# Designs tried in a protein design chat: VHH binders against Protein SUPPRESSOR OF NIM1 1 (SON1). Part 7

Target 1, 370 residues: Protein SUPPRESSOR OF NIM1 1 (SON1), of Arabidopsis thaliana (Mouse-ear cress) (q8ll17)
Amino acid sequence: MALPWELEEDILSRLPPISLVRFRTVSKHWNSLFNDKTFINNHLSRSRPEFIILTNSKIYSVDIIDHNNIDPTIRLHEIPTYDIHSRGTDLNRTIINTCDEFLFYNYRYWDNMTALWNPWLRQVRWIEYANQEFCVFGLGYDNSRPEKVYKILGHLFCHGKVLRDQKVVIYECASDSLRFIDRPEDDDWPITETAKRSNVSLNGNLYWFGCSNYENDEYYIRIFDFSTEDFKPFCLLPCQMSHSTDELVLAVYKGDRFSLLKQCSVTREIGVWVTKERISNDNGNGGEGVEWLKLMTLSKPNLPKLFGTVSYFIYGKTLYMCNGDDETALACIYIVREDVCKKFQIGSGNINCRHCVYTPNLLSLPLFIG
Short names: E, the ipSAE of ESMFold2; O, the ipSAE of OpenDDE; V2, 0.75 times the mean of E and O plus 0.25 times the DockQ between their complexes.

## First folded at step 1 (VHH)

Design c3 (framework vhh_8dlx_2; at its last look DockQ between E and O 0.07; V2 from the best seeds 0.00; counts 0 for: pae O 9.6 > 2, grease 26.1 > 24.2, placed apart)
Fold by ESMFold2-Fast, scan of step 1:
Structure c3 (fold): chain B 370 residues (1-370), chain A 123 residues (1-123)
Amino acid sequence: as target 1 above (370 residues)
Amino acid sequence: EVQLVESGGGVVQPGRSLRLSCAASGFTFSSYAMHWVRQAPGKGLEWIGNIYYSGSTFYNPSLKSLVTISRDDSTNTLYLQMNSLRAEDTAIYYCARELDEFWSGYLDAFDIWGKGTLVTVSS
């Protein structure tokens, strides 16, 4: 019994990417559908963000089962790592983040390679840099061009120099060229404590928290613009630090906006703000006139004290967080809203989990990357 | 004064073994992850491996069969044991202290380096 084609498209656009990938061999019609830009974009718009958890031996995606939000629970799905192991990859040295809806797979301690990865399509693109060993800060591209030419922002480790005196570099993937970037004398170094925990990729550029006054804990959002290859202030924050130990975390919201999470280190109260309008890089300064909206305030007795690497996303007025437990330092998922505050421990006796937020999708990796 | 001082380098013949030491002073050694890094003449830095305060070790996969990292917190000393040395292992070897782990989620960095010790593998 065949389904009408319109109903078939609607059903398929709501299925997880792993299910869709398995259907590619079923018919030529479905394979063509999964390569259609309208279908791919509709599927992405309906896809819920999830956590990717990296342990010393395995990678997991976290499936959050809300059960009508009465009794939320989680299920871990192992992601096969064979795609990334072909280059001698060591998970103990791996950092993951995202760039342009892809996982950005990088090594700790200045390796000579990095990767963009779509684990559900089982596509990986390795970027090798010419025996130049540098510490990667992030990945971006020139968004003023129709074709996405990826570049890596990082720095060279120089013996005997402090972080602020080390050389900033851009590696351009297509040309296999490394060049040095000048920074203003009175500018913040991109490698700050806040930048290490909260850099995000949006529309080909990198964003993180800069500090304008360390004595008064005055922070702003800073940008590295890959089209002009420079550092500059982007916008002001909607909130002020109450204590120097407060936690600030930047994330992408709905694919085209920012969200900001702030936790008071004393009360553990969490505030979440989002930008009202889409972040656009078509204008020279991009961030002019950015307006923020406070989305939620959470004051639950069981909220963790956030520290180090924090991943979070917002979906349907619920805050989802991945962070270390404040007593055990083990990685945990927290599901928080007005009527729910649940905690799930990930792994036993494992304190070295890395994690990021990833939205499953059907986007193919770009051609001719490094 | 916070410092790291490497020792034990020298000239060794191919196929031999060598143990390097790194003496730490001016900080609570037992609280920090420690690293070994090398630089061959005319080349960039190559990460060898690290050891956490817990004793857990991680190595560059290309070097894992050739090296062992250990620490003695009672003497504030880091060690690198190298076996089956080859001419390509000729380098200056540095020990380094990892910048506070809480801040390293996106970018690894070292805040204190030793001055290095030269290892020359030749006949």
Scores: ipSAE 0.011, ipTM 0.447, lowest interface PAE 9.1, mean pLDDT 76
Fold by ESMFold2, look of step 2:
Structure c3 (fold): chain B 370 residues (1-370), chain A 123 residues (1-123)
Amino acid sequence: as target 1 above (370 residues)
Amino acid sequence: EVQLVESGGGVVQPGRSLRLSCAASGFTFSSYAMHWVRQAPGKGLEWIGNIYYSGSTFYNPSLKSLVTISRDDSTNTLYLQMNSLRAEDTAIYYCARELDEFWSGYLDAFDIWGKGTLVTVSS
């Protein structure tokens, strides 16, 4: 008896992305299916994230091999850089992050460009802009329309001025034009240097930490809403900082929610919270009604001291982290669950690597339309 | 101890050239972007320019034809060459280390500063 077509689709939606890419050449039916938006999105919703690690000259994808949740290991896959390294650009000191399901490759301002990238499809979309003083913060879109209108949030280079006079700028991708927008009334410097590496993209908007009172370390999550083009508070944190040196990391959870990781700098204990509900596409009432659940508390003898930029994701009952080794700064992957903490060092001589969390997928890059 | 020490300042006649040095110690100099900043009497800080570990340089547009920044990673030394000095170039000159890998022009990104060296342009 032949396999029912609906069951075939369900089975295929659970296969690894590498297999689906290969299977596109097997038949016209499978090629058509793997280009179908509904199928691709269903597959993405079931996929495990991976780490992308950028060294000064190479890009790696870290695949986690954990078939039975007993003895995980990793496989490093070098991603060819010729897709993203062109036009005389310098891979050194660039930032890799995400916008939705795509990699967002943020160059230094003097390179006058950024890139949106899906390396599994070998697709890159270059975004070049004429103003050499435009400093990119992140890519988003007006999500109030069925046709996404992509924009880049940033600011003008300040030439070493003190934290005043930040001129906030929107780049309109479809029209290739820059324009100023207003800052919040009580915030002369809404885009911080640290947020450039740590902001989180969800539903076309950007989220990062704000601080309402530095004296008592009162932090909250703020949003830049690309539909209304304003900065606003989103929600309070589900936890309090115990020490000013505690590590606090925001991430996307399951593609439609947030997770928050906090490590106590003294005990190294890690707490992870997740939002109970998906984050609304209507840009929410400033996050009113966001409820957090404490997903896990990890207290292991060998937990690393996290520092600087940390990338992490949760899959099943396991925490996966990318951070430098706390003695050598060499790039490491940590896999933590129950009473197990495994550490994998990524090569040698790779210090202070840039990294992000990315879920491999078959989505084609969007066209920029107005 | 992580530190930066400027030298080469002093009194110089208008129209002359001067090279300032900044000796770095206590950190891997070759891994950091380095900056020069100056402060004229009675004025705020003015960014002069930088040099990345790649050798790429950027300059304050108002000064770009008058200054050159270079580095020697084998001696952990940053240099500022100033030409055709004018009275308005009288200032305390500081070197500074960039805190992170992605600077966008704000001085709060500099975590280590030297104590400065005074340059006086006077007849």
Scores: ipSAE 0.014, ipTM 0.424, lowest interface PAE 7.2, mean pLDDT 79
Fold by OpenDDE, look of step 2:
Structure c3 (fold): chain B 370 residues (1-370), chain A 123 residues (1-123)
Amino acid sequence: as target 1 above (370 residues)
Amino acid sequence: EVQLVESGGGVVQPGRSLRLSCAASGFTFSSYAMHWVRQAPGKGLEWIGNIYYSGSTFYNPSLKSLVTISRDDSTNTLYLQMNSLRAEDTAIYYCARELDEFWSGYLDAFDIWGKGTLVTVSS
């Protein structure tokens, strides 16, 4: 007996994108469904975040299995990305991060390129720069209009000066142009490798940590708005640094909010905060309108140090982290909650990798970027 | 004293060509990459292109077909050849010195700028 269509749609909405892509060839009706915006959005809302891990040889998607069980595990899926890997294998010159529903990949060496990418749909859009000295900080878009106009925030690489002296550059994808933009004098503009790899994209904007007082280790979240091309403080953190060496990590939570990790450098305890409401472009200036909730505190003997580039997401009451091992620097996945603390080494000998969190989806890339 | 001095600007009709010069002094010109940047009225700085000490050039894709950058190390002079000028090319044109390689962890695009030369494209 054929299932009612509503039930069929419901079932399909719960399947991974890789399966749905295969089903496109089975039925014209299904193909139409998978191109329907409502279905795609519904599917996205039901999808779980995954880790994307770039190694020198392969790209993996890491899925969590049995996440509700006391014994969760991981599954690695190789992502066939010959086009991406063919651009370079030096991970020291590679950035992988997200621009909302898409991945962006940046490689800077002889070539300087950025790709907007949906792995499951096998869609890639490349952005090429004529200037090798342009260094990418992050990808975003003008969100003031219905169409996404993509821009790349970065700086010109020239060596030898302090961070505050760095020149800020915007690449406009639509016009293929580079231009300098103004930076506020009081903006520390932390163009570091860590910042490049740890900034957060949400609704076309970029977010990362700023410091208002280095003596007191007072940090806040700052925003770059690609619509106005402004740097400004966004909100205060919900916690104080207990020690100068405490670690902070910012991520997107449930697609439209923020999460914050704070790890005590002494006890290794991790506090987890999330914003109460979704983050919007109207959430105010200087921290106005953003409220934080403490979600959990994790105190386990084998928690990794949140040093360097850490990718993580929270699903339910569980913290999922991707980070290097403290001793071996090997890529590891950590699953941590009150009753679970598991560590999974990724591969053998993969000491150098790049990683980010990504939610698989069926959203198509725009034909034109910008 | 380290300085850059642009010259060659002026009023030119659309469709014409113009060659700008940048005279460098006070430093070993041949050891530095040099850049051209412009600023149109009411707009931000736009990167035009650069030339490295090796002679390799890079250009803004939006301008690549219209500009050529060259250098004469014997005379410490940087050049910008512009062809088929349009009204939209009206701007102050600057030459800038790229900072020497020092430490990869420290970044700064340009440390020395000229005062600029005005190019006005009008009928």
Scores: ipSAE 0.007, ipTM 0.268, lowest interface PAE 9.6, mean pLDDT 85
ESMFold2 (binder alone), look of step 2: mean pLDDT 82; pTM 0.821

Design c4 (framework vhh_6qgx_2)
Fold by ESMFold2-Fast, scan of step 1:
Structure c4 (fold): chain B 370 residues (1-370), chain A 124 residues (1-124)
Amino acid sequence: as target 1 above (370 residues)
Amino acid sequence: QVQLVESGGGLVQAGGSLRLSCAASGRTFSSYAMAWFRRAPGKEREFVAAISWSGDSTFYTDSVKGRFTISRDHAKNTVSLQMNSLRPEDTAVYYCAADLSPEDYLFLDEYDYWGQGTRVTVSA
């Protein structure tokens, strides 16, 4: 018996992208459906975030099996690296993050290669820039335009120069050109090492923590707006630091909002806040128009001491975290809610792991990004 | 082209303090993040502490957090490790390391430039 069209479409929109990719060659009907913008967007809205973990030789997605009547568990799924290894890439020094629902793949420091990657569709777009002194901070686009014009924010590194002598630049992908941008007069270096590992991409812009008073640990969220090409304060935080050693992590929530995680370094208590409304171009001035809601407070004896690179996402009423183990530097997955606190160690032996949050999707990479 | 020279090691009693210093020469110091690593007798090299190029961010291994403080002096082109409440298990050769842009705590063991080390012995 054949399924009704509406029921078929609803079921397919809930399946993982890897399953859908396997079905594209089966029928002309299904192939047409999977290229439909409404279906692609509906599937993305129902897609659960995953952790992507880089080891020294392999890339994994973390499949989390978490049902109300069963103890949660994880399963590692190896992502084929053929698309990126064809360029002779060494994973051991690769930086990975997300931009515009794609994986943002960057080699360490002065590599002339950056990529946007959809691993489930097996699509990769390489961005080549001829300047060997160009250090990448992040990727964005002008969100005021109908067509996405991708740009890379970074700085030029001159060997033997102090960092304050370096220049902040934008590489425009379409024109293969670098241009200088202005710094704020009272901010000699708006891009910090901490921001390079902690910035988040939303609506074509980059966001990270700025500090307004180092003595009092007063932090805020700042923006680089790719449409105006400037650095601005964006909004205030919903919380205050209890200790200078507290952990503070920014993330995207449900594709259009921010999430903020704070851990007290003394008690290990975790608070999570989310923005009440979608982030838009109109609510970008110093906290104006941005309202936060405290989503959860978690106080469990088994909570880890968070440090370094922390990846997390919220799905339903559960907090999922990825952080390195303090003794092994191996990635651990934590699943935390009122009734559950579970820890899963990934890997064996002394392996350094890089990780990020990625939402699997059916979005095709842009045809022209440079 | 960066040369790192450590100093300040020695013998100290448990509960005592030592201050290690690392002088950088060759390239501009303020362009680097700096770290301290140690190798205890019979053990492999381990990460101890790191400081960003600006001095605004510091990272510590859990076993030294609250006891050790890393700092940098741009005028003197030095990075220092203040070691308080020393324990016999802190006995090691301490190495200074520099990296052009360490962006992740988990990559701190991949530093580009290394000093020759300074020995710290903590007696019970």
Scores: ipSAE 0.000, ipTM 0.183, lowest interface PAE 14.9, mean pLDDT 73

Design c5 (framework vhh_3k1k_2)
Fold by ESMFold2-Fast, scan of step 1:
Structure c5 (fold): chain B 370 residues (1-370), chain A 121 residues (1-121)
Amino acid sequence: as target 1 above (370 residues)
Amino acid sequence: QVQLVESGGALVQPGGSLRLSCAASGFTFSDYAMRWYRQAPGKEREWVAGISSSGSYISYEDSVKGRFTISRDDARNTVYLQMNSLKPEDTAVYYCAAGFLDELSYEFDYWGQGTQVTVSS
C-alpha cells in the first residue's frame, strides 16, 4: 500500500464512519480492517460526539468544522432513513435517544415498534411488542450476562389515571411478555416527566433525576437496574437548584461517566460538572463512591434560556448545546467556550426540536433474542 | 415561529366554571397531540387532560373526570379545557403542551407560559 501499514490503521481510525463506509468498497483489506474488534474499539475511543437532529421529514447529523479554531462552524449531514421508514409511521411520531452507543428509535405506542440503529453501518434491529397501550420509557439490558439481551422499561396507559397511578412494566422480547415492576414506597412517581426528558443509558441501566424535596427543589440521580429489575437511588448531585425555574440536564461523559449541566434561569450562567471516576456496576451500593468535579462555568450575554429537551456534550474545552431558541423555538446549535460563543440555526419554519447526542461508531447491532 | 398562548385563567369561587384556551401558531396544529398540565406551588407538574392529533383519543386525570372536558378546533388552531365544579385543590398554573406523539405518549415538544387559575372564596 502507499502508506506504512501501522500508520494506515491509525489514520483510518480517526475518520468519521461515513468516510470509512465509503472506503469499504475500495479495498478488501480495508473492509477486513473495519470488522476488526481492536480497530472498532480504537475508532470509538477517538470518535467525537455529534448531535442527531430529527425534523418532521429528515434526520441530520451535525458535523462540527474547525472545532479547535477561533471560528468553528457546523455542517448538516442528512442521514438516510430508508432502513427505519420501512417499519413505521412518519418521523413526526418518533422519539430518538441513545442506548449502548446505538441510536434508540421509538414510534408512538400505536405503532408498537422500537429499534436500535447504527445509521453509518445501515444496520437496524426492530423490537416488536403486541401491546398497543405500552408507552416506552427506555431500553436496557442485563449487564451481568455476557450476551446483551435487551428489555424495554415503560408503563401501560390507563385511561383517566395520572402518571403516578400508571402500571410500570418491563417487556421481554423473546417471551413477548410484560411484567409489572414494584414501585418503591418512598417514591410515588418513579417515572416522572423530568425523567422522560433527561434519562440517560449507561452500562445497560437507565439513570435520571429523582426529587427528594419538591418545596426546596432537592434532586438526586436515580437508577433502574435491568439486572435486578428495580428502582433505587444512585448518587447525590454536586449542586442544587437556586431557583425552581433553573435547568438541570444529565448526560454521559467520555462513554463511562456522567456530566451534569445546570443553568441559572435569572443570570443564564451555566455550570458543568463531571464524575471523577468511571461509573461501574459496583457503585449501586448507595453511590457513596461517586465524586464530582466542576469542569466549567460559562457566563455570556448571548447564552440561551434553556427549556424542554436539551442535548449537550463536552469536547476539549468547549460546550456544545442543542436547544430551541427561547423566543422562536427553532432548533439551534450553540458552541461555547472562553473565547467563542456562537449560535447556528438548524433549518426553518415548523422544525420539531427532537435531538440527542450520538457518538458515530462501527459497532454491530446486538441480538434481541433471549 | 412556534408559539402556544394560554388564556382564560381567573379567580373563581368553589363550584364555579372556567374555560381555558390555548392558541397555537407556527406549526401544523392538526398533526399534534395536545395536553393540559397544571402545577401548584411546591408540587410537580401533573397531567390533567389529553387529546390526540385526530381527536379520537381523549383522556383525563382521575380527580378531574366528569368535571373537565378537553376539546380542539383545528380550523382555529386552538385547544380548550372546560372546567366545571371547580374545587380549591384545582388552584394551579395551567399549561398547554403540544407533542408530535399522540396524547398517550410521554413526550411533548412545545409548551406555553401558563395561565393562573385560583379557586377561593
Scores: ipSAE 0.000, ipTM 0.150, lowest interface PAE 17.7, mean pLDDT 74

Design c6 (framework vhh_rezetamig_d1)
Fold by ESMFold2-Fast, scan of step 1:
Structure c6 (fold): chain B 370 residues (1-370), chain A 122 residues (1-122)
Amino acid sequence: as target 1 above (370 residues)
Amino acid sequence: QLQLQESGPGLVKPSETLSLTCTVSGGSISSSSYYWGWIRQPPGKGLEWIGHIYYSGSTYYNPSLENRVTISVDTSKNQFSLKLSSVTAADTAVYYCARDLFGELLDAFDIRGQGTLVTVSS
């Protein structure tokens, strides 16, 4: 006696992508289902975020074991790099982030290369550009159009100048051309070093922290809008800095919202806020009326002192963080909630780890050329 | 305004140790938010990240240079330094010190020194 199709679809939408990929060869019906947009979107909505960790030679996904128990642990799963190793030999020269639910891979060497990658589907799309002075900040697209035509935001490196004095450019994938962009009217630099590593992609645009007053530590969320190709303020933060050394980290929450993590540098207390409604960048909601909800406050004696690149996600009642240890700077996973504070070191002494948050999915890569 | 300034000999003989110091002014090196590092550019080539240090003394080096490079920090003098041993003509480059949140300084720095040319020649 077969299960009703609706119940079968519901069960399958809760399975990991690797299991679903294996099932494509078993049934023509399941293969058709796994290529259905509604199924793919339902599966994504139920998928749990995970950490992707990039060492000098290998890429790992971090699996959380006994997630809801008082003694959770982790397991590293190696992600095969055959698809991307054809373009680069040293992963130490690689930046990893996400764009539009795909991994964003940027190989930094003489002939810089950028890719979008879905490791579970074994799909990669390379964007090749020959300008050695072009430094990538992020990838986006004009979300006012039905087709996703990708553009890269970056700058041209100029010797003898600090980052704030360099020229901001867009690389247009369809035309294989660079264009200069005007700087914003305020004194804040459009591309900060913090923003290069901690920018978040949402609905084709890039978001990061801007600073309106450095002497008073007044921060806000800034946007680069790929449809209008300009920089502008997006919204205010739900919190204020207690010290100039406090850590602020922006992340995407549940695919369509923001989360914000703030750690007090003195007490190590962590606050986490989320936006109440989905983020919209249309004519009626350019960040106006964004409301934040405080999701948790964590005050534990064993909390790490966060620094540099911080990746985190929230699942259920638990905060998951990836950051360096404040004594050794070795990459660590932290699992924290009211009754739990666990720390796991990553790797066999490789201290130069890059990392990001990735939600496994069944989405096919877009076309880069219109 | 926070500034970084390189200092050290502009000429080093082959097989000797290249030694540079970076002085931080207008702010403290004892910050949990930043790494402090070195990058170089050989004539006619692109940038190469050498390594960086956290104010606690934790160091991270380019694997291609790891066996020859030492970076140290002196929080009392607000300085950090580079030592590169067994130099050859291939080590001739403009050397920059830099501040960074990223832990890898190819193009990911917000403050950089003006650079100092070091020539390896007999």
Scores: ipSAE 0.000, ipTM 0.276, lowest interface PAE 11.4, mean pLDDT 75

Design c7 (framework vhh_8k46_1)
Fold by ESMFold2-Fast, scan of step 1:
Structure c7 (fold): chain B 370 residues (1-370), chain A 121 residues (1-121)
Amino acid sequence: as target 1 above (370 residues)
Amino acid sequence: AVQLQASGGGFVQPGGSLRLSCAASGFTFEDYAMGWFRQAPGKEREFVSAISWSGESTYYADSVKGRFTISRDNSKNTVYLQMNSLRAEDTATYYCAAELTFEEWVSYDYWGQGTQVTVSS
């Protein structure tokens, strides 16, 4: 390159991972830079969230071009499935989520196969289970220790028994062992089908909505803590349900905080809240000190009616959402702020769309041997 | 209402074979996992076999692995259990079940009287 090396490093840290991977063959100094911890962390801090969308046969990343423009545009990039499809998984029933900065890929229903995946580095780590009755809920690790010891939270169907008699289990990757976890005595089933698709990973733990009173639609955020291996209430919500049919969606904000989206089912008005401070895993202060800030209220006549699995992120002052179209059920990207309300339909035909929010990065996959 | 009608049971000698059928109605069959369970007199119901919604994944109790084969035909809303090398211990009433998701509850639901399988010399 014609530029000083410090300026080259700054420019390269701002490029998307797919561009950086393509440049690994340019010179050995650039390849070494792309493996440098400081460069990798600087790149991650500048990386923008994007949507990963699974169709019946293909996986796409959604790149938002000119996001500050009044007329933003999207571009679809097909992610090669060579690393994951060779295992013969059916994409129609695959659930996609994240664990930290990695894609968490699992075959829905009984397939005994889960993957942690960095698609930009073409790295995949398969997790195989001895027990065919094991259903994956989510991946986590003990964050109280320097080394990440990965564990999968799930359930073991005790066939022929009612749901309350099903077993909650932890699978420990290094030892290839399952052990039973006690569920709260007053909790009929903590890891619901909805939570399986919508739980969020933060600092090695899993978070999702629990219900304290179904008759009054009183919800809270619960945690499964992989260091203590138990279910706990984490914090209260910053908002109340207006109707039982209102949509609530939890997401990670800026890598270390939560955001919460609520849509009124009647007006379609969207409120978004964020936690003021970084989420702390302090055992003494759990979620008691969580303070929320209302970030935005959106009242546009053409807002979609959100349903099922909803993925969203906030970047700048703009809300980006991925959901099915309420008329066609095809995947749509919605870009909403005070001066913009855009809808982009993804694909065609009868698509069963699974999606998540993913921040592209250069981090190498962890080892499951310690 | 969900209805599951098991049939195909009967009397067989040890080492014999039977094919059970379960006709399903009242739900979107192709979206649900299906299972077979059995119950002998005075014993609790036990799991026999299950098949995913697509038919790609199948599961078996250790006592029946290699002898029983579960399959489904989504065009006919029917699940099957092919039972080979039958043993006296396989004598039970066999029930089919659908894994139903209703709100926060996922469980198997049984309908009908099942089908009796008797293995005796």
Scores: ipSAE 0.000, ipTM 0.168, lowest interface PAE 16.5, mean pLDDT 74

